# VHH binders against Apical endosomal glycoprotein (Mamdc4), part 9

Target 1, 160 residues: Apical endosomal glycoprotein (Mamdc4), of Rattus norvegicus (Rat) (q63191r268to427)
Amino acid sequence: SHHMATDFETGLGPWTQLEGWTRNFSAGSMVSPAWPHRDHSRNSAYGFFLVSVAKPGTTAVLYSPEFQGSVSYNCSFTFYYYLHGSEANQFQLFVQAQGLNTTQPPVLLRSRHGELGTAWVRDRVNIQSAHPFRILLAGETGPGGFVGLDDLIMSNHCIL
Below, E stands for the ipSAE of ESMFold2; O stands for the ipSAE of OpenDDE; V2 stands for 0.75 times the mean of E and O plus 0.25 times the DockQ between their complexes.

## First folded at step 1 (VHH)

Design e12 (framework vhh_7z1x_3)
Fold by ESMFold2-Fast, scan of step 1:
Structure e12 (fold): chain B 160 residues (1-160), chain A 123 residues (1-123)
Amino acid sequence: as target 1 above (160 residues)
Amino acid sequence: QVQLVETGGGLVQPGGSLRLSCTASGFTFSDYAMNWVRQAPGKGLEWLSGIDSSGSYTSYADSVKGRFTISRDNAKNTLYLQMNSLQPDDTAVYFCARVEYSSSWYEDAFDIWGQGTQVTVSS
């Protein structure tokens, strides 16, 4: 068995997007006080994370690979997020299943908004789907705020 | 009772526009993400677009991105789909659907669907 882990240190790995999420690190760019001082995977000012550059009224969406459905196992997804510096910050996690012969509507599993302090926060969702599915991570950054992701980990029961 | 009712479908020529509405009743509309899905004659369901409970996050299928716009008015309990640059391949029954906010399961047990509204794009 195996799992899929992505720490953003060298790229997006198997995750994809159209636009809106960008890789960055604390020491390498001009950052506001709302940005984290360190990433989660390396605990370093030179370690990479994802930050949403989508403003209110637009959406940054990151897509997982498609995983196989199973009636026997829950696929477990663990991730770290950072929301600070604006009450208008928003983050949502959706799961989108492939139906009999078409894409099903996304299902919202997590919603976080606003100001959640100055630490990377761990969350975990368990996904039970008989159909193939993808995970969608949506971020929107409020004025002067930060919405970020690091360390996306899919369990051994999330089968590619 | 929990109910979704679609309106706004009809016959339109290629290149035309239509705006679909979906009115919700029987639940707190502002607590749920909403989606538009269509079914063309003889085909399966195709997801088109989704919007979160606040209206801030939207997503679109590649087939409609740049042509369709999803929006919602929580004060009116209404979901909208603005459809521009319509093509014959857009001919389908259009459904709005509610998704369970905290659910990790995709079965219909927690999905509420409308009856659908017919859109026909023909010259």
Scores: ipSAE 0.000, ipTM 0.131, lowest interface PAE 16.9, mean pLDDT 78

Design e13 (framework vhh_7z1x_3)
Fold by ESMFold2-Fast, scan of step 1:
Structure e13 (fold): chain B 160 residues (1-160), chain A 120 residues (1-120)
Amino acid sequence: as target 1 above (160 residues)
Amino acid sequence: QVQLVETGGGLVQPGGSLRLSCTASGFTFSSYWMNWVRQAPGKGLEWLSGISSDSSYTSYADSVKGRFTISRDNAKNTLYLQMNSLQPDDTAVYFCAKEGYEWLTPYDYWGQGTQVTVSS
């Protein structure tokens, strides 16, 4: 079985959004002091990442495809995030399950705020759901700040 | 020997246009991102635009977005910058810069620059 990995180098892959997340690169950090000097997937100033262009009071949301539920296996989601340059930066990860007749409200699994340093940070969540589900990645960038994502990896136990 | 040579600069009136060219030699041009960077008198370097190896992606600094267009011809090993609606504050030496081969190096080779002067 294959994992689902998205490095943003050529697009969003199977991830979707309405607006607010933009693919970009750092180009030697001449764009902003808050931006990373490199992406995570290529370790290059020309490698792509996602950056939230949503200002305080608005939120960019990125949606995974819908995964099948499994009681027997833990679906594992690994991702890299970057929060720097503003105490008003905000990132949240939600899981939203689909019931038989109703969509469940999103459940918050991760919340990160503000200034977290000058490195891509790895995080991992384990998801166990009896029902189909999707992952929501929400970002809000404070003034002079950066909120970014790279290398979104779903394990072999996450079934489309 | 890697060389980047910029041409096409000159004196132009406000509102005018110029097209800059950068001819590359000594490396596989079609494998690397290429960039335009400028330096105005008494100021630091300002990144303006970048283009991917296959031209599938371009990016621009806010100061030039909508006025400048980057392009490349991999068969000719040439990078271009079409500059429209030029303003006096676009006066600078314009450099082409190659994507760094080594890790942590955003640019490894630069041309010697071409002077653009926008004045009446």
Scores: ipSAE 0.000, ipTM 0.258, lowest interface PAE 13.2, mean pLDDT 83

Design e14 (framework vhh_7z1x_3)
Fold by ESMFold2-Fast, scan of step 1:
Formats: structure tokens, sequence, C-alpha cells
Structure e14 (fold): chain B 160 residues (1-160), chain A 123 residues (1-123)
């Protein structure tokens, strides 16, 4: 079936950002107790993930492509996240709709904070919007921490 | 014309309680699921709670579960949010909007959002 899956092994795919999210892998970084030992897609120290490395006082934001509004299907979004090493870590998932000649404020659907263990965690949101929308993935890494993403999967009911 | 009017906000001390109301007009209220969302200064909107058209399905965000209670009175076209054990972090503008939850899904129609009511939790 047709769906949009992004594993970050070769790039960002259809996702966009201004700055703050960086592709990286475990073996390519300094050994840090906060970093995962492997990515989720490849289960490998050489597999790529995204990590939030936004400059102090800023939040990294990753944007999905814009999806069409639909009343026929819900758009299902599955993703994997990793939060460890700092109580100040923060991850938020927003949906932002395009209204009539106006971009609506983002609506928060998921919020995760702090230290959530040493494994990639699966999460899923289902979205149905009458208006075109984007998904925003916001990460802020606390001192000595890690906030990461891997395997972003949009179902075939998410219409581009 | 569709209208949602939020009321009941105000200044309250930490540990206090408030009850918000959202009165709907211009559409058949009991055909729609309803939700509460909020926006803190400098932040995006945060979904808090949802209730189906017949009150048969109710959901809460983890940040408010056990402290807030959503309810509705279809005869009065009114949605309520009872807020207990209020904390400074609950300071925000509170909005009501239509929604539908299906197997954890979130469905909404943004053109039905109300104007909001300000809640300030401060000593």
Amino acid sequence: as target 1 above (160 residues)
Amino acid sequence: QVQLVETGGGLVQPGGSLRLSCTASGFTFDDYGMNWVRQAPGKGLEWLSGISWNSGSISYADSVKGRFTISRDNAKNTLYLQMNSLQPDDTAVYFCATYEIDSGSYTWYFDLWGQGTQVTVSS
C-alpha cells in the first residue's frame, strides 16, 4: 500500500525544517549516557535518527508536508521517540490547520517531558481535519540530555 | 450563524476551582462531539478533554486527568469544564470547539472555535 515513511537513512524525505533537528547516528557521536546506542529503523549504531540540537533558548520544529482535509478517512501518524538524560527534555506534537485565508494556531496532541528510559518508544495519533493541515514535531533538549525521533510513518489515508 | 461562547474564567488562587461554560448556537449541538483546548502565553494550543455527542465517550489529556471534569447539557446547548486543584501552569485562554474521537483519533472543524475565556492562577 502507499504511505509516506521516513527513516532518515538518506535525508529528511518530505519533512522540512529551518534548523535545530540534525540527522546523526550513535557511532558518529561522542559516547554519552543520554544518547541511544542504536537507531530504530536499522537497529544499528550506524543507522540515522533525528536529534534536537537547537541553540539555547530555541525549539527545533520539523514540519510535515501539507495534507488535504478529508471527512472520509482519518490520517494515522506513527512515530518513534527517545527522551533521556535530562528532566528538561521536551517533545511536543502539534497539528496546524490552514483555515480560510488564515493559518490556525497549532493544536497540541502529544507532550512528553524529561527522562523516559533508554528505548525508542512508539506512539500514534489519528487526525481528521476538514481543512488542509500539517504535523509539527517540536523538540528541546535539556542540558546533558537527548531528544530524538525516528521512523515517521503517515498512513495511505493521509492525502497529499 | 454558528457561535460558541466561553465564560467562567477569572483570577483564582493556586488550589482553587473554576467552572467554565461554553454555550452553542446556530447549529444542532447534540449532533457534535465537543472539546476543551487551552493556549498559555507564548504557547500553541493544548487539547485538554473531549466528550461525545451523548456523553458516552470522554477522554482527558494526562496533564488534567483527575483534576478536570468535562460534561454537557444538550437541553441547554452547553458544555462545561469543572477545574479543581488549579496550578499556576493552568494559566491560559480556554476555548471550546467541536471534535470527534474514534479509536483515539481526533477530528475537528476549526471554523467552529469560540473566542475563549481567560483563566489566571496566581497568588
Scores: ipSAE 0.000, ipTM 0.171, lowest interface PAE 17.6, mean pLDDT 78

Design e15 (framework vhh_7z1x_3)
Fold by ESMFold2-Fast, scan of step 1:
Structure e15 (fold): chain B 160 residues (1-160), chain A 126 residues (1-126)
Amino acid sequence: as target 1 above (160 residues)
Amino acid sequence: QVQLVETGGGLVQPGGSLRLSCTASGFTFSSYAMNWVRQAPGKGLEWLSGISGSGGSTSYADSVKGRFTISRDNAKNTLYLQMNSLQPDDTAVYFCARDLTYYDFWSGYEYGMDVWGQGTQVTVSS
């Protein structure tokens, strides 16, 4: 129980953004057929998740807190995503390290596109960085589609 | 209060048929996939069939495929299992259960169920 977990039921927790990701639930008054019937954390039509609603031509980006570097431990990140309803849906996971004097460019670790069925998909990445780093979750929703996130879980080796 | 209540069990002769019903309350029924599961005397749980929230997709265990049909009426918050060509080894307590399945990228589908009914007894004997 030393891990950081975010289920979006009350907010973004330690995650940050400028715009583009919004908290929502499936029982809202105007949901498209591409939306999930339930969230992942509560298994409920009234449970909250994040959905990408960025303006056309822009990408919603969610930022983790900055984690410490280590040469001894792997930071494990588990997350759930939902991609359905459009082949133009995009989801990408980047890791961005802090150099001694400058921020390094983001490194792509995962890329998913299109539609992946009607279930929340669990994925996990293991991160080993000697330098402090953060995780970036980028979503772009295609016409009539859905790109969503829920249950972001950082292992106990992801040190703040 | 979240509840599932099964009805329709009973005694039937081999080759006969029964229709089980499961009435849901306390949650948005159409938002959840639903399952039928049984437990024969002295044995563990056996998954039989699943249906998507919309009813557009169904799946069956090999032991019941072609004999059992799962369906749902979302306007009535009711799940059904039509059981035909019943055999003595179909004798069991039958449960409906709310689906908690997700796709694990590394291991594939992780099957789970979180809300269960009380069960209804089906006995196939002459």
Scores: ipSAE 0.000, ipTM 0.217, lowest interface PAE 14.3, mean pLDDT 81

Design e16 (framework vhh_7z1x_3)
Fold by ESMFold2-Fast, scan of step 1:
Order: structure tokens, then C-alpha cells, then sequence
Structure e16 (fold): chain B 160 residues (1-160), chain A 124 residues (1-124)
């Protein structure tokens, strides 16, 4: 079986946004000590990740494609984030269900704040939805901080 | 270059206490998430506790919650583990480890550097 994996090395893949998340890498564009020395997917200073440039009071939001609902499968989503350099850093993961002619409000599944050190943190959520759904990844960067994402992996039971 | 040195182990009776220290050199200690891990005789590695670079985020394995306390002093490049209410099952070699990757759902850490370890024996 096949899964959907996005490492940001060549683009956003099937993920979308309006603004606020920027692709970048450590060696060419390091702005502050809060930035990681390497990406997660390649363990390289030249590997790409996403960084939130949204400051407190504004939010960068990344949207997954819409996945099919199922009562039989657990859609497992594994992802990596990096939070360092500011107590005002925020990261949130939401799931938003879509019924026929009805969009539900996003439901918060994960909330992380502040700093977690200088390591890419792995997290995983299992999503059960009878209705089609999408995942929203929201980031806000505090002064002098860094909020980043890399390696977004959807399991084989996350059906497009 | 990078070095981690654990000290403070020894023999203690059940119910006793010990404080372990790990001194770091060769990297900017205050920038890294740090961990304590142990290995009991004939067993695999068990992650015990982790602490963020600032000390604001701390996690514990269920086996040590309420008995062990992790802390750090960034000015001294030192990581600590205060161990209270020690039990015979706590007998192990204790290591400090520098994190590259941390899995928040399992508490598992991926390490790039380890110390040599310090032996803790809980016996009467």
C-alpha cells in the first residue's frame, strides 16, 4: 500500500495555504539562533521545511486536501514540528468535517506553545470521521522565535 | 568535542534518595532538549524523563512519575535527576542523552550523543 508524504523539498505537494507559511532552509536563510540547524526529512542544512512568519495576532494556516470519511478506518497523521526561541510561539492542529452543504467548525486536537528545545518533535493523531474532513495546521511565531513543520505523513487509510 | 558525563550513582537502600548530575561540554547546552534514560541488567533502554531547553516543558515516564524530578542549570551546563522513594526495580545504569528528535505521543527520544552512564543499585 501507499501513503501520502510531504517533505517540502520541491513544494507544498497537495497542501494549500493563502499566506503565512514559507518554505526555507537553514544554511541560506538563517535569520536567528532560534532556527533549526537542519531540516527533518534530509537532516541537512540545505533541506527544506516550512516556517511560520505569522506574528502573534495573525495566524498562518496550512490546509490538507479533503479526505473521505469512513466508519471502518482510522486515518493516522504523523508530523514533525519545531518550536524554539519564544514563549509566545503557538502551534495548533484542527480537524474540520464537511457534510453535504454544511461545513463544521474546526475541532482542536493538538495545542503546543512556547519552546520545546532544539529538536524536531514527532507527533501523531488518529482521526475518525464518518464525513469527509481536512486537517488545518496553524502557526504563530513569537518575537525572536521559530515555529516550523516538516514531514507530513498520512497513512494508507487516509483516503483522498 | 561533545561530551556528557554522569555522576551521583551508588548503592542506596529501598526508600532512599539519590541525585544524579550530567555535565555537558562541546555544545551550547542551553539550546537543547535533554533526557534521562536507564538500562537495567539484561534489559533494553527505558526513557525516563525529558526537559526542554528553557526548562518550561517537562515529561516523565509512568514508571517514575511522582518519584523523580528532572531539572537543569543552563549557567552550569548541568542536567539533574532527583530520585526519591527508590525501589529495587530502579537498579540500572543511568544515562543522560542529547535529543535530535522527540516523539511526544510515546515520550521516545532520538539521541545524537550519550554519556557513559552512572550505576544506581537499590538493595538492602
Amino acid sequence: as target 1 above (160 residues)
Amino acid sequence: QVQLVETGGGLVQPGGSLRLSCTASGFTFSDYYMNWVRQAPGKGLEWLSGISSSGSTISYADSVKGRFTISRDNAKNTLYLQMNSLQPDDTAVYFCAKTYEYDILTGYSEFDYWGQGTQVTVSS
Scores: ipSAE 0.011, ipTM 0.332, lowest interface PAE 9.7, mean pLDDT 82

Design e17 (framework vhh_7z1x_3)
Fold by ESMFold2-Fast, scan of step 1:
Structure e17 (fold): chain B 160 residues (1-160), chain A 120 residues (1-120)
Amino acid sequence: as target 1 above (160 residues)
Amino acid sequence: QVQLVETGGGLVQPGGSLRLSCTASGFTFSSYDMNWVRQAPGKGLEWLSGISGSGYSTSYADSVKGRFTISRDNAKNTLYLQMNSLQPDDTAVYFCARESYFEGPLYDYWGQGTQVTVSS
């Protein structure tokens, strides 16, 4: 099966949201000191990433498409995040299973907060679910801070 | 403690019918999807059917579609499997199993099993 990768250079791909996450890039006279100087996918000031523009106390949520459940395969999800410029920055990754017409509560798999330096950080989660599921990526940006995402990569065992 | 107890197994002729029951205790039954799984002599486990916590949605393995019906009575904490048009290949120990969500075993609790034998 083909893997699914989203680098945000032309859009959100199969990912969806209502509001709060914005595609952007670093080049320009108005970027804040908290922003990365380059994206991860192209290592360029003109390469796109996602940034959470949610106000303090509100959360931007990005949703994956729904993946099939399996007892035989682990779905591996690799992503890059950037948290800088505020101790109030928050990032969380949830997985949410869909039972037989019953949606389960989201389960937290990763939580990151605050100031994590000036580099894109790689993380990976392995998801084993008998039920169809989706991934939720939640970001909340503190004052003067930056919370961003780039290069969302689903392994070929993540079946649509 | 969590307990699942199957009843209703037995001997039947090909073409016959049988109704299995699984009584649950020690947890909020309506909050969990439930499954029926079987193991034939000398073979591995085979998933047969699942039902949502509310009972609204059901799913079946191709080998039993149209012959078996899963249902539940949440007021009685009981899961059922109605088996019709039984075939010799349906001979197996039948287990009810509680669905785990995410990480870990697919099913976190199993019954003791009940034997179903279909005469050839």
Scores: ipSAE 0.000, ipTM 0.107, lowest interface PAE 18.2, mean pLDDT 80

Design e18 (framework vhh_7z1x_3)
Fold by ESMFold2-Fast, scan of step 1:
Structure e18 (fold): chain B 160 residues (1-160), chain A 124 residues (1-124)
Amino acid sequence: as target 1 above (160 residues)
Amino acid sequence: QVQLVETGGGLVQPGGSLRLSCTASGFTFSDYSMNWVRQAPGKGLEWLSGISSSGSYISYADSVKGRFTISRDNAKNTLYLQMNSLQPDDTAVYFCARGEDYVWGSYEYTFDYWGQGTQVTVSS
């Protein structure tokens, strides 16, 4: 039903970053009150997720591969996020299109802040772009907080 | 047959307000992004604002940010532009246009259908 899924259990898959996101698991930080007790993909304390550990004043950014444009189909992207432990937590999802002559500025599709509870939250965006595009997932963790991602799922209309 | 029809233009004094409407027919309105574009006398086209198919994602040109508000009513197949604090240099023909995609972030806007335009004149 989906074309590409990344659960972080063995790595980043086709996603890339320069720095700021790190793979981790709950059993490595069971004493931290802000961290989830389990990942989403395996419901396990030893299952992997991504957590934002960017330096103060910087943002961790994760990049999808580039997808082809289409005027006929919507690319559907489903993902899970976790925000807890600090009102200064931030998560943003951007789409960035590649124009004919230049890369376009990112467009903000989702913004989440602060403390959203103690469960992984599911979200979905539908993208229709005539131009090739990529998805950017940006996280900034507040003091004592947690900003995390798991289970990034692209529909079969998201063409590489 | 795709049709876009603008209404609501007219004469207004500086500092005044107008609300433009664009009624769509001949396609599933809720599947497409919509845009407002204007053309002042003797000048080229200027993109003003765009709104995604759902209404969740909106962008404005710097020239109108804070003064104009784009919105849509998918149940009524209608696009709106609320124009406040109008200036003489806002005098132009205003067009609504259908976008080919609903992800905004491109300075190159592709529009496949346009309305006929409605005249807005800001003068005493």
Scores: ipSAE 0.000, ipTM 0.121, lowest interface PAE 13.4, mean pLDDT 79

Design e19 (framework vhh_7z1x_3; at its last look DockQ between E and O 0.01; V2 from the best seeds 0.00; counts 0 for: pae E 19.3 > 2, off the site)
Fold by ESMFold2-Fast, scan of step 1:
Structure e19 (fold): chain B 160 residues (1-160), chain A 125 residues (1-125)
Amino acid sequence: as target 1 above (160 residues)
Amino acid sequence: QVQLVETGGGLVQPGGSLRLSCTASGFTFEDYAMNWVRQAPGKGLEWLSGISWSGGSTSYADSVKGRFTISRDNAKNTLYLQMNSLQPDDTAVYFCAKDIEYTVEYGDTYTFDYWGQGTQVTVSS
C-alpha cells in the first residue's frame, strides 16, 4: 500500500523493534502523573499509544519497514510525540540508508528533549534518498518522565 | 571523479564564529542542492542544513536555526556555512554532502550521494 498509517490500536503494524517500546493506554496502566490522560488517535483514556520503558541510559528504538529509493519523490512522515515529567526525556528521529555495499550510519533529523508540556506534539519530516531507507524512532525516558508516540503517518510517496 | 573539499575548521572559543567552505569538482555544481552534516565525537551523523540548486531555498535543523547560515556561490563551485554563537556542543567534524537529485528545492530533507572528508571544529576555551 502507498499510504501507511499506524495508530497502535491493534499492534505495531509494519513497525519493528527488539525491545523498549510498549503499547499502553492511560486508564488501565497509569504509573505516574507524567503519563498522558488520553492518546492522540482516539482522544481517549482507553486509546493505545507507544511508550518508551527503557531505563535511563538505554534507548528504545522503533524501526520502519524499508522504503524504496527515489530521485523523484519526497517521502513525508508525520508523527505525534509526548514528552513530560522529566528534563532527561529524549526523543530522536534518524534516517538510515542502504548504501551500495552496506547500510549507512543513521543520520539524525530531529531531536527533542525534556519537558514539552501535557499535549501531543505534531512533527513532520520530508525524506528523499536514492537508496532504500528506513526510519528509526529512538526514545529515552528520564526518571518519573514519559516519552510516547502515536499516529505515525507515511505519505503516498513513501513506497514499500 | 566527484570531489568535495571542506576548509575553515579550527579551534574557537564559546560564543565565537567560523566560516566553513566546501569546494566541489567533478559534477555540475549549479545543478544540485547541497548539505552540511556533522558528527560529534562518539556520536552519529546529524544533518544541519540544506540549500537548493539556485540558492533560493534553505532549511536548517532546529539545533542550529538562527545561529548558522548556509549559502553558495555557483560561479566558484563553493558552498559555505557561517557559524555564529558557537557552543561546546557544536564540536564535531563537519561534512559537505552532495544531493542526489538535480534542480531540487529543499525543505527538511535527507538526500545525499557523495560526502567530503570533513573539517574539524572544536569549541573550547
Scores: ipSAE 0.000, ipTM 0.389, lowest interface PAE 11.5, mean pLDDT 81
Fold by OpenDDE, look of step 2:
Structure e19 (fold): chain B 160 residues (1-160), chain A 125 residues (1-125)
Amino acid sequence: as target 1 above (160 residues)
Amino acid sequence: QVQLVETGGGLVQPGGSLRLSCTASGFTFEDYAMNWVRQAPGKGLEWLSGISWSGGSTSYADSVKGRFTISRDNAKNTLYLQMNSLQPDDTAVYFCAKDIEYTVEYGDTYTFDYWGQGTQVTVSS
């Protein structure tokens, strides 16, 4: 079977719960010099990605659908993010498990802060959870900065 | 066991074309990015091109950009490299390499876990 991959080229896929993120592309849409010239999926000015449109000092959050892990194999999540134009930019990845009767507090797996250049950055996390879980991708844009996401890829051992 | 078998190499004149194939087995081909690398006589390994698991994203080294095209057929578990406008300095052994990742942007040989035996490409008048 195929990985569950979302490149945002035709829509949000299963990543439909979002606050402060918007799907966009580079061509004719740049509002800041920090805006990427190309997406990651197609390396194109007309390729789509997610961009944080939350006000500086506020956090944009993207929620995954609910996943279940495998007992024998680790679920892995590969993704690309873009942090440019401000040392105040921030990106965080959380995993939040749903317990039997209550939702667990989010667990921080990745935290990036600052200026990372004019490039999409690859990252990968392994997720092990005894309970169903969701991934939270949080972005905070500094003044004059840009925070983006592209190509969210779940391994086959992440079960919807 | 993982196997990668390159074919399509040979002798061509400058300006000629070749199409390399790499047939994969022993793993879920469609789950991984694939790459082409080469090694010329007396030189180190050179990454040439990579393609994401779905084929939706491709990348190229500057040395082959505009001349080489990477593609894949997941139904056939096959990776391809179309090489046009070949030059003498393209002479090398060409290897198919499996990535540990789903996508590749700039080619990092440290992320490759399996290699084929290679196929010889010789460009000479």
Scores: ipSAE 0.014, ipTM 0.309, lowest interface PAE 8.3, mean pLDDT 90
Fold by ESMFold2, look of step 2:
Structure e19 (fold): chain B 160 residues (1-160), chain A 125 residues (1-125)
Amino acid sequence: as target 1 above (160 residues)
Amino acid sequence: QVQLVETGGGLVQPGGSLRLSCTASGFTFEDYAMNWVRQAPGKGLEWLSGISWSGGSTSYADSVKGRFTISRDNAKNTLYLQMNSLQPDDTAVYFCAKDIEYTVEYGDTYTFDYWGQGTQVTVSS
């Protein structure tokens, strides 16, 4: 009945940035033809989104709070991303198990790269983990391109 | 119209610390991302750190990560850079900059709409 949804209009919500992602809006940094002309959540030049501001070859990383595990149901994660202006743009979605006695490597669930057009692209993953976990979103911007995120939506089976 | 004034530079020994401040005027400070950039003697500009409008998101160049901390006080229109574990290679003029624009024409070169006059940081043994 309740979702965890982040549209970046007032901040990062529950998401934590380690490096490389910046909240911005389309009219605030329109100096490249690849810059998003509108965000997704408001379809507006003044609506906010995350963009990778890391230099090409440097990875921007964003991670979720820790979700509880479940053996019964999948946690469904829907997200919108933007890859435009470079064939070298890359976006990756990982899940990392938590609460174990050893550090686990992140598990890659989605990898998208290159040129995906001038509009925001919707995708969805289903996560089933018996252990607590975090979602990691990684972006690398190619020359002349941009990698963006908006509207990160977790289903009500994703329990904090 | 836009003014940025850096203070807090000086001489420090290797391993020392400094805190830089940047006071902003002429724009609604809390609406914009802010950045720190430096220029070492005889070298180009190096982006160091950025902070979102609210202070909720920060980013750092690999060369300063773990040693420098960016922060802001929107009520005072002030941007800060806490610099720890300073090394001789950190000797530079440090600038605060309003927003950062990354452009392909310059490769990894950053352009800024506005920046201050800078404050000198010198790290010597």
Scores: ipSAE 0.000, ipTM 0.093, lowest interface PAE 19.3, mean pLDDT 73
ESMFold2 (binder alone), look of step 2: mean pLDDT 89; pTM 0.910

Design e2 (framework vhh_7z1x_3)
Fold by ESMFold2-Fast, scan of step 1:
Structure e2 (fold): chain B 160 residues (1-160), chain A 124 residues (1-124)
Amino acid sequence: as target 1 above (160 residues)
Amino acid sequence: QVQLVETGGGLVQPGGSLRLSCTASGFTFDDYAMNWVRQAPGKGLEWLSGISWNSGSISYADSVKGRFTISRDNAKNTLYLQMNSLQPDDTAVYFCAKDWTYEVSGSTYAFDIWGQGTQVTVSS
């Protein structure tokens, strides 16, 4: 099949970034109180996730590969996020479509902020686009906080 | 991979000096504040000192103020702790720890990356 799932256990897979998102794991008792005790994909202190480590005023951005325009059904994107330890935490999901000879500005589909508890939270967006598009995942971690991602899953209606 | 490695620990006599180093890899070192923390045998963690991304802000715990000096070399991805006038109660495992951001979190221990530590023993 042709769905795309990324659990960060061996790398970023087809996702790309310039900087700011870091692959990491909980490592047991020596991590900050704001960090999750386990990842989502493996339910393990040694399982990997992404954490936003960009300095204040700078946003970490992760880019999907480019997907083709939607066919008969919506492309579905499911992901898990973790926001804890700072009210200044920010997370946003954008979709950026490519028009004919024109790149469109990113469109915000999700926005989360602050301290949302001590569990990985599932979210899902449905994307219907006549034009090729990318998903952008933007994170900014506040002082003493954690903003993380795990298990990025594109449905089989998301065509590379 | 993201890693912090401490070196420079060892045995020293009371009144002596040691310089600890912490080498960072796998992240942009000069974007973050860095900290030194210690743990004496059978005791909890004690934050000692922190330094901002550009060395513009430095702070110390009262127990080490005037005796220890924190510094960093961003070109070498290295954090230092110069320890002077060492006493037996400075005996501990010394850890370097990366702050979330460019500012010092201090005694809140809001650190996302820790080294494995280096042993310092102060004894005659």
Scores: ipSAE 0.000, ipTM 0.107, lowest interface PAE 18.3, mean pLDDT 81

Design e20 (framework vhh_7z1x_3)
Fold by ESMFold2-Fast, scan of step 1:
Structure e20 (fold): chain B 160 residues (1-160), chain A 120 residues (1-120)
Amino acid sequence: as target 1 above (160 residues)
Amino acid sequence: QVQLVETGGGLVQPGGSLRLSCTASGFTFSSYAMNWVRQAPGKGLEWLSGITGSGDSTSYADSVKGRFTISRDNAKNTLYLQMNSLQPDDTAVYFCARSDWEYLGAFDIWGQGTQVTVSS
């Protein structure tokens, strides 16, 4: 299958941000118990993930590239997230449709809050958009907490 | 404006010593924990050591414990790594990285790195 996958091991790939998400790895977490002991893509303490350094009241936002609209197939987006160590942790997934001359407001598709345990959690959303669109991944980390992302996988029906 | 700049890298012989410095600007240095991370040729990043914003607590990776010492001078906005008993396996680009708060945690700002080569 000809899909787009980003494991953060060498960078952000085609994803972009202004600030607030940072690449990091589990070997640095020996002093912070809220962090995962391994990333998801490598299952390794030296494997990379993204972590939100945005505290409540500020938001780190990661933007996908723009994907083509389709009336025939759903674009399937699979991702892994980690929310641990604070009830104030927040993660949200938005889809924002783009016209040639217009930008639509983001539409919320997923919302996760708080303490979800000590494992990477898999989620999948199907996006049906006749218009070109972007995915926005927003994170806020609560005190003593961790909000992270790894393995962002766009199906072969998500056309750049 | 927010910057970390590493200096002090170079070529040293096995068994030698080297002191790296990282100068911070554009933020309140003492409010953030600081870290040293390295990347050997063809390999991933390896976290080496961290120090809290106050300097009261330090932590080390097993690979460098007893050989490397992290310290900071908050009046000078400078982080240090004293490297002793250097081995060829220590050859890498060394980066300083800022934690997102006063205790060790997520890294949000990175320096450009300084090359250390341990060879005869």
Scores: ipSAE 0.000, ipTM 0.140, lowest interface PAE 16.4, mean pLDDT 81

